# VHH binders against Translation initiation factor 2 subunit alpha (eif2a), part 29

Target 1, 261 residues: Translation initiation factor 2 subunit alpha (eif2a), of Pyrococcus abyssi (q9v0e4)
Amino acid sequence: AREYPEEGEFVVATVKRIHNYGAFLELDEYPGKEAFMHISEVASTWVRNIRDYLKEGQKVVAKVIRVDPRKGHIDLSLRRVTQQQRKAKLQEFKRAQKAENLLKLAAEKLGKDFETAWREVWVPLEEEWGEVYAAFEDAAKDGIDVLKGHVPDEWLPVLKEIIDNYVEVPTVTIDAEFEITVPKPNGVEIIKEALIRARDRANKEKDVEVKFTYLGAPRYRIDITAPDYYKAEEVLESIAEEILRVIKEAGGEATLLRKEK
Below, E stands for the ipSAE of ESMFold2; O stands for the ipSAE of OpenDDE; V2 stands for 0.75 times the mean of E and O plus 0.25 times the DockQ between their complexes.

## First folded at step 18 (VHH; framework vhh_nb_b201)

Design w1 (from e2 with I28L; at its last look DockQ between E and O 0.73; V2 from the best seeds 0.00; counts 0 for: pae E 2.5 > 2)
Fold by ESMFold2, look of step 18:
Parts: sequence; C-alpha cells; structure tokens
Structure w1 (fold): chain B 261 residues (1-261), chain A 124 residues (1-124)
Amino acid sequence: as target 1 above (261 residues)
Amino acid sequence: QVQLQESGGGLVQAGGSLRLSCAASGDLFSYFAMGWYRQAPGKEREFVATITSGGSTYYADSVKGRFTISRDNAKNTVYLQMNSLKPEDTAVYYCAADLSGYYWTGSPDEYDYWGQGTQVTVSS
C-alpha cells in the first residue's frame, strides 16, 4: 500500500473547495491527502463556470497526472478519464463501499462495534480474497461455508442473512439464431431431439440456463443465461458444435446466425 | 434483492403538483443514496434528483426550484415533490438506490437497484 498515488492512477476523490481556477479534492483512498484539479482539466470543452461541472461534496473518478511527494502536491484530471475507465474504477470503489455497509449492518445486528467487525471479518477476508466483496460473492454463490475458518463462526449466521438478501452473483444473457434443416420425413423430430438433448445437457451446469424458441422453419432462437459473457459464449460454442455435428450426421444443414450486441 | 416500489404518479394539468413516493425493502435504507430518474418515450433515462445517505440533495438543472427530494428513514421511503409541472416533465419516473450512499455525477450506472417506474403525464 503506497502513501501517495502513482502518476496515471485512477482514484476516487471528494470535492472539498471550488475556486474559479480549479478545485481542491480529498483522496478517499489515500487518507489525509489533498489534490488539486485545475479548471483546464475539468472537461474537454472550455469551462466558463467550474460550478457547472463540480459540486462541493461530490465524488468523482479522476486520473492522477502529477505527484510531487516533496511538496505534497497531487494534480488530478477529470477530462482524461474515459467512460470505460470511470466505470471500472467506480465499480471497484462501490464494491468496497457495499461490503463496508453490509459489514456495518452485520455488526449492528450482532451487537458489535465496527472496529471489531473490521478486525475479525474485513481484514481476514481482504487477506484471503483480496477484496471483501469478492468473498461475499463467493458466499452468495457457493454458500456461507466458504467463509468458515476465515472469520469467527459467530459471524456466519448474520453474514449469511445479509449476503443472501443483498449480494447477487450477476448473470448475463446472450442470444443467437440457428437455421436448421433435415431433408427427411422425420426431420422435424430429429431437430427437436437434438435441441432438447443439447439444452438439457447444458442446463445441468451450475448457474447456466439455456432455452430454445421456435421462430418458424428453419429458424430457432437460443437464449443463454450464464455468470459472465465468457461462460455464456463458451456454452453457445459447445451447443453450436453439438448441433452442427448431429444435424450434419443426420444429413441436414445447420448454421449459427450470430447477433452483434 | 432490494425492492423499490414507486407510487403517486398520474395525470395533472400544467402548473399542477404531484408527490411521488418510493418504498424500499430491507434493512439498509439509511445507507442508500436514493435517486429519481425519468424516461420519456424514445429518450435516455435522465437524472432528476438524488438525496445522499447523509441527507444532501442534488438536482438536475431542469427541475431546480420546482422539485424537492426528501427521505424518511423510519419509513424506508424517499419522496419527490413535483411543483409547477410542465408538459416536458411527462415521463416514467424511476426510483433508484445506490448502496454506496454518495452522490457522484448523476449517471444511471451509479445506481444498483431500480423500481419499475410510475407514469407522470402533464397535459397542456
């Protein structure tokens, strides 16, 4: 853990004082450190009135553009932060804040102060998972017992209650279409059985859900829900390979029509 | 699994008033930053107002002086008092909650939980 941020680092900062020439901000992740954002760094357009862009008490994601530890000077930029960079840093910071608030609630319910919760829960989970919210996500996904041995057992019932109520493992859904034909008297039955078998096999995987929808010959839509896009795509590829293989062996044709999204 | 339920929408004449309410489930309401957003047909979801967990309020310029956001932590409820309504205020109004409890930029991606919305229609 460094005393000062690095040049180029994305940080969360709180606007403390606003002047015509710029703003002073407190670095939330670096206690006691104050930074400055010159008005030229507030937006990509010319800024006539800095208060049109910044409000006292507001939190922002900013890029560190200069650090002078000798003088204690830290310069920030808002305009040099892309939407993707802001989104990533915001998610990181919010996950830490969510975990902290959930732990505060757990401490209240157990009758303990937050210092005790920090020492007994936060620190061990951060050490083992690198991020406390990630430990909560594992517990939401695989059950509270993943935390056993890492935090005192007395915390587990309260944490289970809170995690079950407030922590979700995000899922994504992708879709695609197949064109499938089998030029045989029982071609429709062959297609139906192939789709059902592929769907049922995929649905045995944890946190995976596959659904086929008949759109009218020769079109079929597949919807795949999975924990992330990597897994969803993996499942789609596996299903597509199976369907293309069995349909080709049956004397038919199958084509996967991807939608860009 | 935070559930947000809006109420209080409806049809009003220009210049009229409405008060929207949003009830939140669970034990974390006092930690939330609560927001109101609106979406007119064919438009992006637009920031209206936010009240932080500490009670600080922030408003879109288009509603300053006409709308007031408030919260009642004992009732797990956030309110939006809308006065001097204009036809351009017509939209579906959504309640949103951010477990971090702070005000950021007012972007919708800053909020974790959303209600289903309530229709507000302001006629000329």
Scores: ipSAE 0.460, ipTM 0.749, lowest interface PAE 2.5, mean pLDDT 88
Fold by OpenDDE, look of step 18:
Structure w1 (fold): chain B 261 residues (1-261), chain A 124 residues (1-124)
Amino acid sequence: as target 1 above (261 residues)
Amino acid sequence: QVQLQESGGGLVQAGGSLRLSCAASGDLFSYFAMGWYRQAPGKEREFVATITSGGSTYYADSVKGRFTISRDNAKNTVYLQMNSLKPEDTAVYYCAADLSGYYWTGSPDEYDYWGQGTQVTVSS
């Protein structure tokens, strides 16, 4: 771990002391490091009272704007952090913390100390995946064997257990609409059957869920949940093809409506 | 998957007290930050209180001084003591767990697991 953050880095910090001219914060990712945030860096607008924006104990994502290792000075900014950057940093931080906690549990179960866990599991996974939680997600998705060769085998059973219980497989949900008309007395039944067939086809895919919603004739909504966007789109294409085929054969018309987001 | 189960909700008169409990499954409870949220009819889910894995507590301004969040790691349970209840406190109260163990802003998306909720009704 680095002793000091780098300029331009986003950091998680805790407000410790507030003054009229600024606030002192502790960097949660850099134990023992204190940073300063000048009142001018708290908001983009004029800050009359810093306490309107900050409170002691508050967690913040801040941008490092200056580091002086000689003096141990770190300057932070809130005004220079966008909501998107904040969200991204929080997500990154949380994923790391989650992974750490899961690894702690694994270590405990194996009767190993965390230092051993760090060396044997964390470091190798981080080197390979770039992020330990990503490795855990892959293991959740594709099986624990993805970690084989990266960590000692003795860790695999306990990691599997933990990952299976606590790590969710990432999913994405996409949606589309169909306009379907069948000019027959039993048209509704035909449409229903077509949708059921399509659903059943999709549900045969691993980790794929399809939900149809009636929006009012002739409109139907489909929601597809899949491990990734690629898979979701693939499934949508497959389903659409099936629906279109079945409806056409029945003498009806079906159109897939996709809004570009 | 971690399961959360709330209990202790009910009907109470204004000025009264309730104590909610949330039992969590699994063996990671001590690592979790635990939180309470509430949702009134027609309103968005709002933050009530949270307790970090380290035991730090944070409260919404609307409940500060009246509500107390606590945890018992041995029982895998988080509590919400609600005193001086007001009609405005009427809502479904949800328990939430954050595997990171941290408190951030109190946003719902910061939590990993949610309970089914327990109804709290405060009559005037």
Scores: ipSAE 0.606, ipTM 0.863, lowest interface PAE 0.8, mean pLDDT 92
ESMFold2 (binder alone), look of step 18: mean pLDDT 81; pTM 0.829

Design w2 (from e2 with S30R; at its last look DockQ between E and O 0.64; V2 from the best seeds 0.65)
Fold by OpenDDE, look of step 18:
Structure w2 (fold): chain B 261 residues (1-261), chain A 124 residues (1-124)
Amino acid sequence: as target 1 above (261 residues)
Amino acid sequence: QVQLQESGGGLVQAGGSLRLSCAASGDIFRYFAMGWYRQAPGKEREFVATITSGGSTYYADSVKGRFTISRDNAKNTVYLQMNSLKPEDTAVYYCAADLSGYYWTGSPDEYDYWGQGTQVTVSS
């Protein structure tokens, strides 16, 4: 870990002391480092009372705007952090902490110290994946063998256990609509069968869920949950093709409707 | 998957006290930051209190001085001692767990696991 953050870096900090002219914060990622946030950096608007915006003990994501290692001075800004940046930093921070805690647990189970865990597991995974938690997610998704060759084999069983218990497979959900019409007396049954067939086909795929919702004739909603957007879209295409084929064969019409995002 | 189970809710008169408990499954409890949230009818879920894996606590302004959050790692349980209860405290109280061991007072979606909730009703 670096001794000081870099200018422009987003950091997690805890408000420690509030003054009329600014606040002092502790950098959670840099133990022992204290930063200052001037009142002008608290909000984009005029701040009359800094306590309206900050509270002691409050956790914040702030942007580092100045670092003077010689003096040990770190200046932070809250107003220069967007919601998106805040969320992103928070997610990154949490993922790192989660990974660390999971690894700690693994180390404990193996009777190893964390330093060993760091060297044997953390560093190699970080080097390969860029983020240890990402490696854990891949292991959750594709099996523990994805970590094989990157970490000593003795870690694999315990990591598998932990990952299976505590790491969720990332998923995304996309949605679309179908307009389906079958001009036959049993048209409804035909449509139903087509949708069921399509659903069942998709659900055979690992980590894919498809749900159809009737919106009122002739409209049907499809929700697809998959590990990633690419897979979701692939499944949608496959389902759409199947539905269109079946409906066409039955003498009906089917159209996929996608909202422009 | 970690399961959280709340208990201790009920009906109490204004000025009274309740102690909520939340039991967590698994063997990783000591690394969790634990939190309590509450949701009143027609209102959004709001932060009540949190305790980090290290034992640091943070409270909503509305409950400061009245509520105390604590944890027992040996029992995989987090507690919320609620004193001087007010009708405004009436809500479903939810236990939450953060695997990062860290706490935030922002959006509830920052937590990894949630309990089913326990009803707390404070009568006038």
Scores: ipSAE 0.713, ipTM 0.913, lowest interface PAE 0.6, mean pLDDT 92
Fold by ESMFold2, look of step 18:
Structure w2 (fold): chain B 261 residues (1-261), chain A 124 residues (1-124)
Amino acid sequence: as target 1 above (261 residues)
Amino acid sequence: QVQLQESGGGLVQAGGSLRLSCAASGDIFRYFAMGWYRQAPGKEREFVATITSGGSTYYADSVKGRFTISRDNAKNTVYLQMNSLKPEDTAVYYCAADLSGYYWTGSPDEYDYWGQGTQVTVSS
């Protein structure tokens, strides 16, 4: 439970007050802590008007560039955060917040305070999985028994209930491309019907989602989302077999184009 | 399983008002950020309003000043009060929930749960 962020840490902060020389922000992950962002740290380019870049109430991902615990001063930078770092921090923050909310609910159901839930559940899961939400995802995928030995047994039934109700199984997505031609006046309708039928049949299967995208004749893209790569490839193979058969029967040709490595 | 159920849609004259409700199942509603989205025929689903778990509100420019989002945690319900309605507001309105409780960009991909929608038709 750190009172202050570390220098170099990426944080989520909310803009509270804006002045012409900088802005004051609250640190969402460190309750009660206020930070300052000097106008020179708002962007890599010259900033004429800080309000072109910041609005009150706006949430941002910022880098902590200085921490002075004696004075309680924390300085932030936007210009030192890349788009990739921003996206990664936002995803991390949302996943951590989801896990915290689920653990709060679990603690409430067991009649435990959150400090106990933190010590007995959060800390051990964070140590073993690196991220508590990832432990919840593994339990959703492989069953609650993956948590045995890491948290006290009394938590397992309530965590199973909450995970079953609120945590989705993580998925993977693969894509491929078809070249499809039907040399008939109604060829486009034949292709569309074949794709829709194959998509709708595959989408009936649990934890599988298929989408087709028209790329411009004769090209069509398929995206398959499934619980793992082996399942996704199995679904692709099945769909490809159906499409190739249906299109050949209609007097056309279809080819599945595999991606490079 | 979280179920979201919209209600309160219908036919209304231009300039009129309508209040939409969305009830959520379960015991986790207080942690949700709740949003309203709409989709007209042939168009993409578009952001209307969001209220965070902490009560902060955000609106699309097209509805600011006319629509008000609110929540009642005791009833597990989010509301959208729609005033000064225009024919352009005609759409299916969807309720959405995000378990993180925060608002970022208003992208539909940020939401975990969706309702089935309620039709709002504004005639002149």
Scores: ipSAE 0.586, ipTM 0.851, lowest interface PAE 1.5, mean pLDDT 89
ESMFold2 (binder alone), look of step 18: mean pLDDT 81; pTM 0.832

Design w3 (from e2 with T105E; at its last look DockQ between E and O 0.75; V2 from the best seeds 0.67)
Fold by ESMFold2, look of step 18:
Order: C-alpha cells, then sequence, then structure tokens
Structure w3 (fold): chain B 261 residues (1-261), chain A 124 residues (1-124)
C-alpha cells in the first residue's frame, strides 16, 4: 500500500552497485524504489574497503534513516541494525515469502493466476491475521475452517492440502522429573503401567506429546510438548496428579521435581 | 511434512572426490533454497553451500573452487560434488531446505527442514 518506507523502518534490500563512497540498493518490499547506503553507515568500525562488507546481489536488512519523497531519495544504514532486529525482520520477510510460495502453488493447482490469488486470498488473510503465514499456521493448528468466510470457498480444499503438507504448528517443550518408588516385587511394572496410562491419556489431546525417560531409580524424566507454555504446564499438573494418586494407591511414593531455576 | 534424505557419504582418501545427494519429498521442491552444512566432532555446524530456488549458488570460502552445488528439480534432488578432498573436510554433512527460496548468508537458523546427515571421512 505505501509508496515509500517510513524513517526508522527496517527493510530488506538488494545491493545493486558498489562505489568507494557507498552502495545503491533496490528495496525488495517497495518495487521500483532505489536507496543509498553511505560507506559510514556500512559498519560501526572504520571501513577501509566497502567490498569487504557488501557484494553485488547481496540481500541485507537495513534501517531507513531518511526519506525525501520529492527527490526520491532514500538513505539506509546497516550499522544501525542490531543482530536481533535483523533476525526479526528476516523472519518476517521469510514468513511472507513462504506464504507467497505456498499461495503460488495453490493458484497453480486451481489454474488461477497470482493476481487473483493475491486479491482473493492474500489481502483478506493479511487484513484479518496481519500476516498471511499466521493464518496458515492457525489453519494447520485448528483446521481449514478457520479460513471460512475470509476467502472464497473454492480455495479451501487446495489450501488445506498445501497447509497440511508444508506448514508446521508451533510448539514448546518443558521438562520435569519424578521420583517414584514402589516397594514391591512387581514395583517396576506398576510404575511403567502408571506412566504409560498417564502418557497415553495426555497424548489423546491435539498437539500434545508426552514422553517419559528412565534416569535411574528412583528418577524419571517427563518431557511435554504443547502449543504454548500455559498448556504444557496444565498437562504437567494433570499428569502429576494422576501419577501421585496411582502410585500412592499402589503403596508407593511419588514426588514431582521441577528443574526450572 | 517434508523429508530430506542424504546419500553418497563414505570413506575417501585425501585428494579424492565424492558426490552427495539429497532427495526431498513433496511437490514444493522448486520453491526451496537447498543447502549443505557440516559438523565435525566437537564443533558447531558450519555452512558449506547453498543453491537458491532460482539457481544462484553460494559457497563457504573453505570449499570454494573444490565443491559444486547443483539441483535437479525434476528429481527433487540437490547435489554436492566434492573434489580435492582434505582431511579437514571430515564431518557429518547435512542437507537443509528453506521454503522462502532465498540465501541468507549461510545461517542454519534460516532453514526450515534438515536431513539426518551422512558421514564423510577423508583419510590422510
Amino acid sequence: as target 1 above (261 residues)
Amino acid sequence: QVQLQESGGGLVQAGGSLRLSCAASGDIFSYFAMGWYRQAPGKEREFVATITSGGSTYYADSVKGRFTISRDNAKNTVYLQMNSLKPEDTAVYYCAADLSGYYWEGSPDEYDYWGQGTQVTVSS
């Protein structure tokens, strides 16, 4: 929508021409716009040879430090971009490129051109989710019906196929330890049965995975993978309650040891 | 889910050659940037080479002139031709894929999918 970037914006740019006093770059996100990066903005240290830092065709993340729309001048800085800012912008740009490539594949499968895919799918999803790839992630997590009402229905079957095959659901993993003893001849089998039951019950939930690892008597490690930390902790508490109950009923003892510190 | 399977590793004498292959599952291969990384014992995984979806190639300085990356989109396969091998090239070699299709200065954090690796051992 915007013709020019804003001052302070982080942009992806491609180095086109290098001179001893600076470089000219094309703005990948603003078609037809060229920008300049003075040699003093290439690095925080003194730059003896600009070609030690830049090469033609290289993509960089740069900060927009000046925009003059009347003259068409855009100035960029590489040195004013922190490593974390670069990483965040690259991730944003990368996710947009991945969504675009998936949409191109969907359009090809439906026999539609990309202009139609952009208008009917990209724009509505960007408006509602802020980021098209985020809409794809929600559809991967909660099913294609989350897109219903936002894009024409004819897109839904092909988008479902592509999203199911190529878009992974984000997850987190937490870990903890149990100390478990059952002072009986068959104590090991009682413990295994309790752990298997708790694991299998938890694993019936969508996007939840629980694993137990034997660390050496009486220690057992649990790893829980879930959509977010709140859900992972909820699952851990539920499993802990079940294990403590079952082991106590069997005449044993169980304790949850949280490793976090 | 996308699966990457490396092949072609093995034992070779210094000065020799080896060709690695990596086959990708699915019908999205032409959009991938494909890369090779390697990890020697006790070291961090390091960039070797990448080829963009458009066919542009990039190499680590340590392998430039000796290694060649290429792709065959009809076979969903990327290759690494390794010539003039040195003992320092000994490592597990990993295939990687990035659905954005672009090269991002060889950072492993930029890749979406990884293979399990194939061992390359170069003897003196």
Scores: ipSAE 0.558, ipTM 0.821, lowest interface PAE 1.6, mean pLDDT 88
Fold by OpenDDE, look of step 18:
Structure w3 (fold): chain B 261 residues (1-261), chain A 124 residues (1-124)
Amino acid sequence: as target 1 above (261 residues)
Amino acid sequence: QVQLQESGGGLVQAGGSLRLSCAASGDIFSYFAMGWYRQAPGKEREFVATITSGGSTYYADSVKGRFTISRDNAKNTVYLQMNSLKPEDTAVYYCAADLSGYYWEGSPDEYDYWGQGTQVTVSS
């Protein structure tokens, strides 16, 4: 871990002391480091009372705007952090903390200290994946064997157990609509069958979930949950093809409707 | 997956007290930050209190001085002692767990697991 953050870096910090001219914060990612946030950096608008914006004990995501390692001075800005940046930083931070805690648990179960865990598991995974939690997610998705060769085999069983219990496979949900008409007395049954077939086809895919919703004739909604957008779209294409085929064969019409995002 | 189960809710008169409990499954409880949120009818879910894995506690201003959050790691349980209850405290109270062990205020999305909730009704 670096001793000091870099200028431009987003950091998680805790407000410790508030003054009329600014606030002092502790950097949660850099133990023992204190930073200062001038009142002018608290908000984009004129701040009359800094306490309207900050509270002692409050956690914030701030941007590092100045670092003087010689003096130990770190200046932070809150106004220079967008909501998106805040969210992204928080997620990054959380993922790191989650991974750490999971690894701590693993170490505990194996009777190893965290230093050993860090050396044998954290460092290798970080080097390969760029982020340890990403490695855990891949292991959750594709099996623990993805970690083989990266960490000592001794860790694999316990990591598998922990990952299976506590790491969720990332998912993406997409949606689309179908217009389906079958001009036959048993048209409803035909449509139902088509949807069932499509669903069954999708359910053969690993980690894919398909939900159909009737919106009123002739409209049907499909929600597809998959590990990623690519897979979701692939499944949608496959399902659409099946529906269109079945409906066409039955003398009906089917159209896939996608809203442009 | 971790399951959270709330209990202890009910009907109480204004000025009364309730103690909510949330039991968590699994063997990683000690690493969780645990939180309580509440949602009143027609309102958004709001932060009530949280306790970090390290035992630091934080409260919403609306409940500060009246509510106390605590945890028992041996029992995998987090508690919310609610004193001096007010009608405005009426809501479904939800237990939440954050695997990061960290404190997050104001964002339900920061928590990994949620309970089903327990109804708290405070009559005037």
Scores: ipSAE 0.721, ipTM 0.913, lowest interface PAE 0.6, mean pLDDT 92
ESMFold2 (binder alone), look of step 18: mean pLDDT 81; pTM 0.824

Design w4 (from e2 with T50L; at its last look DockQ between E and O 0.67; V2 from the best seeds 0.00; counts 0 for: pae E 2.4 > 2)
Fold by OpenDDE, look of step 18:
Structure w4 (fold): chain B 261 residues (1-261), chain A 124 residues (1-124)
Amino acid sequence: as target 1 above (261 residues)
Amino acid sequence: QVQLQESGGGLVQAGGSLRLSCAASGDIFSYFAMGWYRQAPGKEREFVALITSGGSTYYADSVKGRFTISRDNAKNTVYLQMNSLKPEDTAVYYCAADLSGYYWTGSPDEYDYWGQGTQVTVSS
């Protein structure tokens, strides 16, 4: 871990002391480091009272705008952080913390100290995946064997248990609409059956969920949840083909409507 | 998957007290930051209180001085002691868990797990 953050870096910080001219913060990612945020860097607009914007104990994502390692001075800005940047940084930080806690639990279960866990598990996974939580997600998705060769084998059973219990497989949800018309007295039943068949077919696939919603004749919505966009699209295509086939055979008409987002 | 189960809700008169409990499944409770949220009819879910894995507590301004959040790691349970209840405290109260163990901004999207909620009704 670096001793000091770099200029331009986004950091998680805790407000510790507020003054009329600025606030002092502790950097959560850099233990023992204190930073200063001038009142002019709190908001994009004129700040009359800094306490309207900051509170002691508050967590913030701030941008590092100046670092003087010689003096130990770190200047932060809140106004220079967009909502998107804030969200991204928080997610990154959160994922790291989650991974750390999961690893701590694993270490505890194996009767190992965290330093050992760090050396044997964290460092190798970080080197390979770039992010430990990403490794855990892959293990959750593809099985614990993805970690084989990267960590000592003795960790694999306990990591598997923990990952299976606490790491969610990333999912993507896509949506589309169908227009379906069957000009028969039992047309509604035919449509229903077609949708059920399509749903059941999709749901047989691992980690795939399909939901149909009636929007009013002739429109139906489909929501597909899958591990990734590629899988979701593949499933959509498969379902669409099935629906179209069944409806056509019944003398009806079906059209897939998808808006490009 | 971690399951959270709230209990302790009910009807109480203004000025009264309730104690909510949230029991978590699993063996990782001690690493969680635990939070309470509430949602009144027609309103958005709002932050009430949070306790970090380290035991630091945070409260919404609207409940500060009246509510107390605490945890018992041995029981995998987080509590919300609600005193001096007001009609405006009427809501469904939800328990939430953050695996990061950290206090953030109090945003609902920061939590990993949610309970089903328990109804709290405060009559005037």
Scores: ipSAE 0.691, ipTM 0.903, lowest interface PAE 0.6, mean pLDDT 92
Fold by ESMFold2, look of step 18:
Structure w4 (fold): chain B 261 residues (1-261), chain A 124 residues (1-124)
Amino acid sequence: as target 1 above (261 residues)
Amino acid sequence: QVQLQESGGGLVQAGGSLRLSCAASGDIFSYFAMGWYRQAPGKEREFVALITSGGSTYYADSVKGRFTISRDNAKNTVYLQMNSLKPEDTAVYYCAADLSGYYWTGSPDEYDYWGQGTQVTVSS
């Protein structure tokens, strides 16, 4: 909504032109605004060839390090963005883009231009939920009536149709770590079989998804996706009980490790 | 809810050509970025090609110059023209759709919908 980003803000930008001294980018979230990234801000190490790091048309997450509205200058940095910050911003931007595309479809079906859809739907939902896609997810989970009073009633039937067809109900994911040892030549295969059986049993349950990742002996990570944290914890405890039992029967040891809550 | 259905796979001799199609259900096709991925036995799914909602195209290095992705929004269909096929191209080819409409990293985790896959086998 603002004409210029703030210093310190993380933005999505598209590389437009690359020069030896830096690159010019368009700010996707601030239409019509161009920014510059000096070559010294592309990476934490010395950059000999900027084209090894940037390509025209590429989208990046960058940190705004300077804004001069008087001259219209915006400076960006890649090297000052952590992987966590990049991932979070990408997820936010993708969710916003999906919401925008669904609203465009709703406007087409209702015979309204997008400016009207933005004013009547996007703005009120962004104000109340902070994020339009989150409002769509709440409507998918709890029904379209959660949007009543926030958008004009004429939008509700078309939004319900679109949300029912294109928006998944949100879930939560928890993770934990097992330390597992089986002192046998085929110990790794015994462990894998136990993990697979526990995973497959849990995955028979509706709206539950379990994934194991080998981290290197003796460590294994479990990721559980479920409708809420209570269910995710229940699944984790059930899996842990099964794994501990099976591994102990095989002559091994297993321990469930959790981060301090 | 959105259904993607691939077609056009089959057995072909090295040097030959195939055209894959992927039809999408629903009213949302023009907003999708559409991608093709492939998975050979014992390997992870790998990026082949993508066309954005705006029509920009991206290709894996291994297929660049040989494969062409295109779309027909009126028919809700994306195509992959595969020329100069090699035995290394043998895989199950999957169609994928991303409602954000853009090319990001090419990771399979970026896609909202996947087809069931179609087998492409290139014999020597």
Scores: ipSAE 0.467, ipTM 0.795, lowest interface PAE 2.4, mean pLDDT 88
ESMFold2 (binder alone), look of step 18: mean pLDDT 80; pTM 0.820

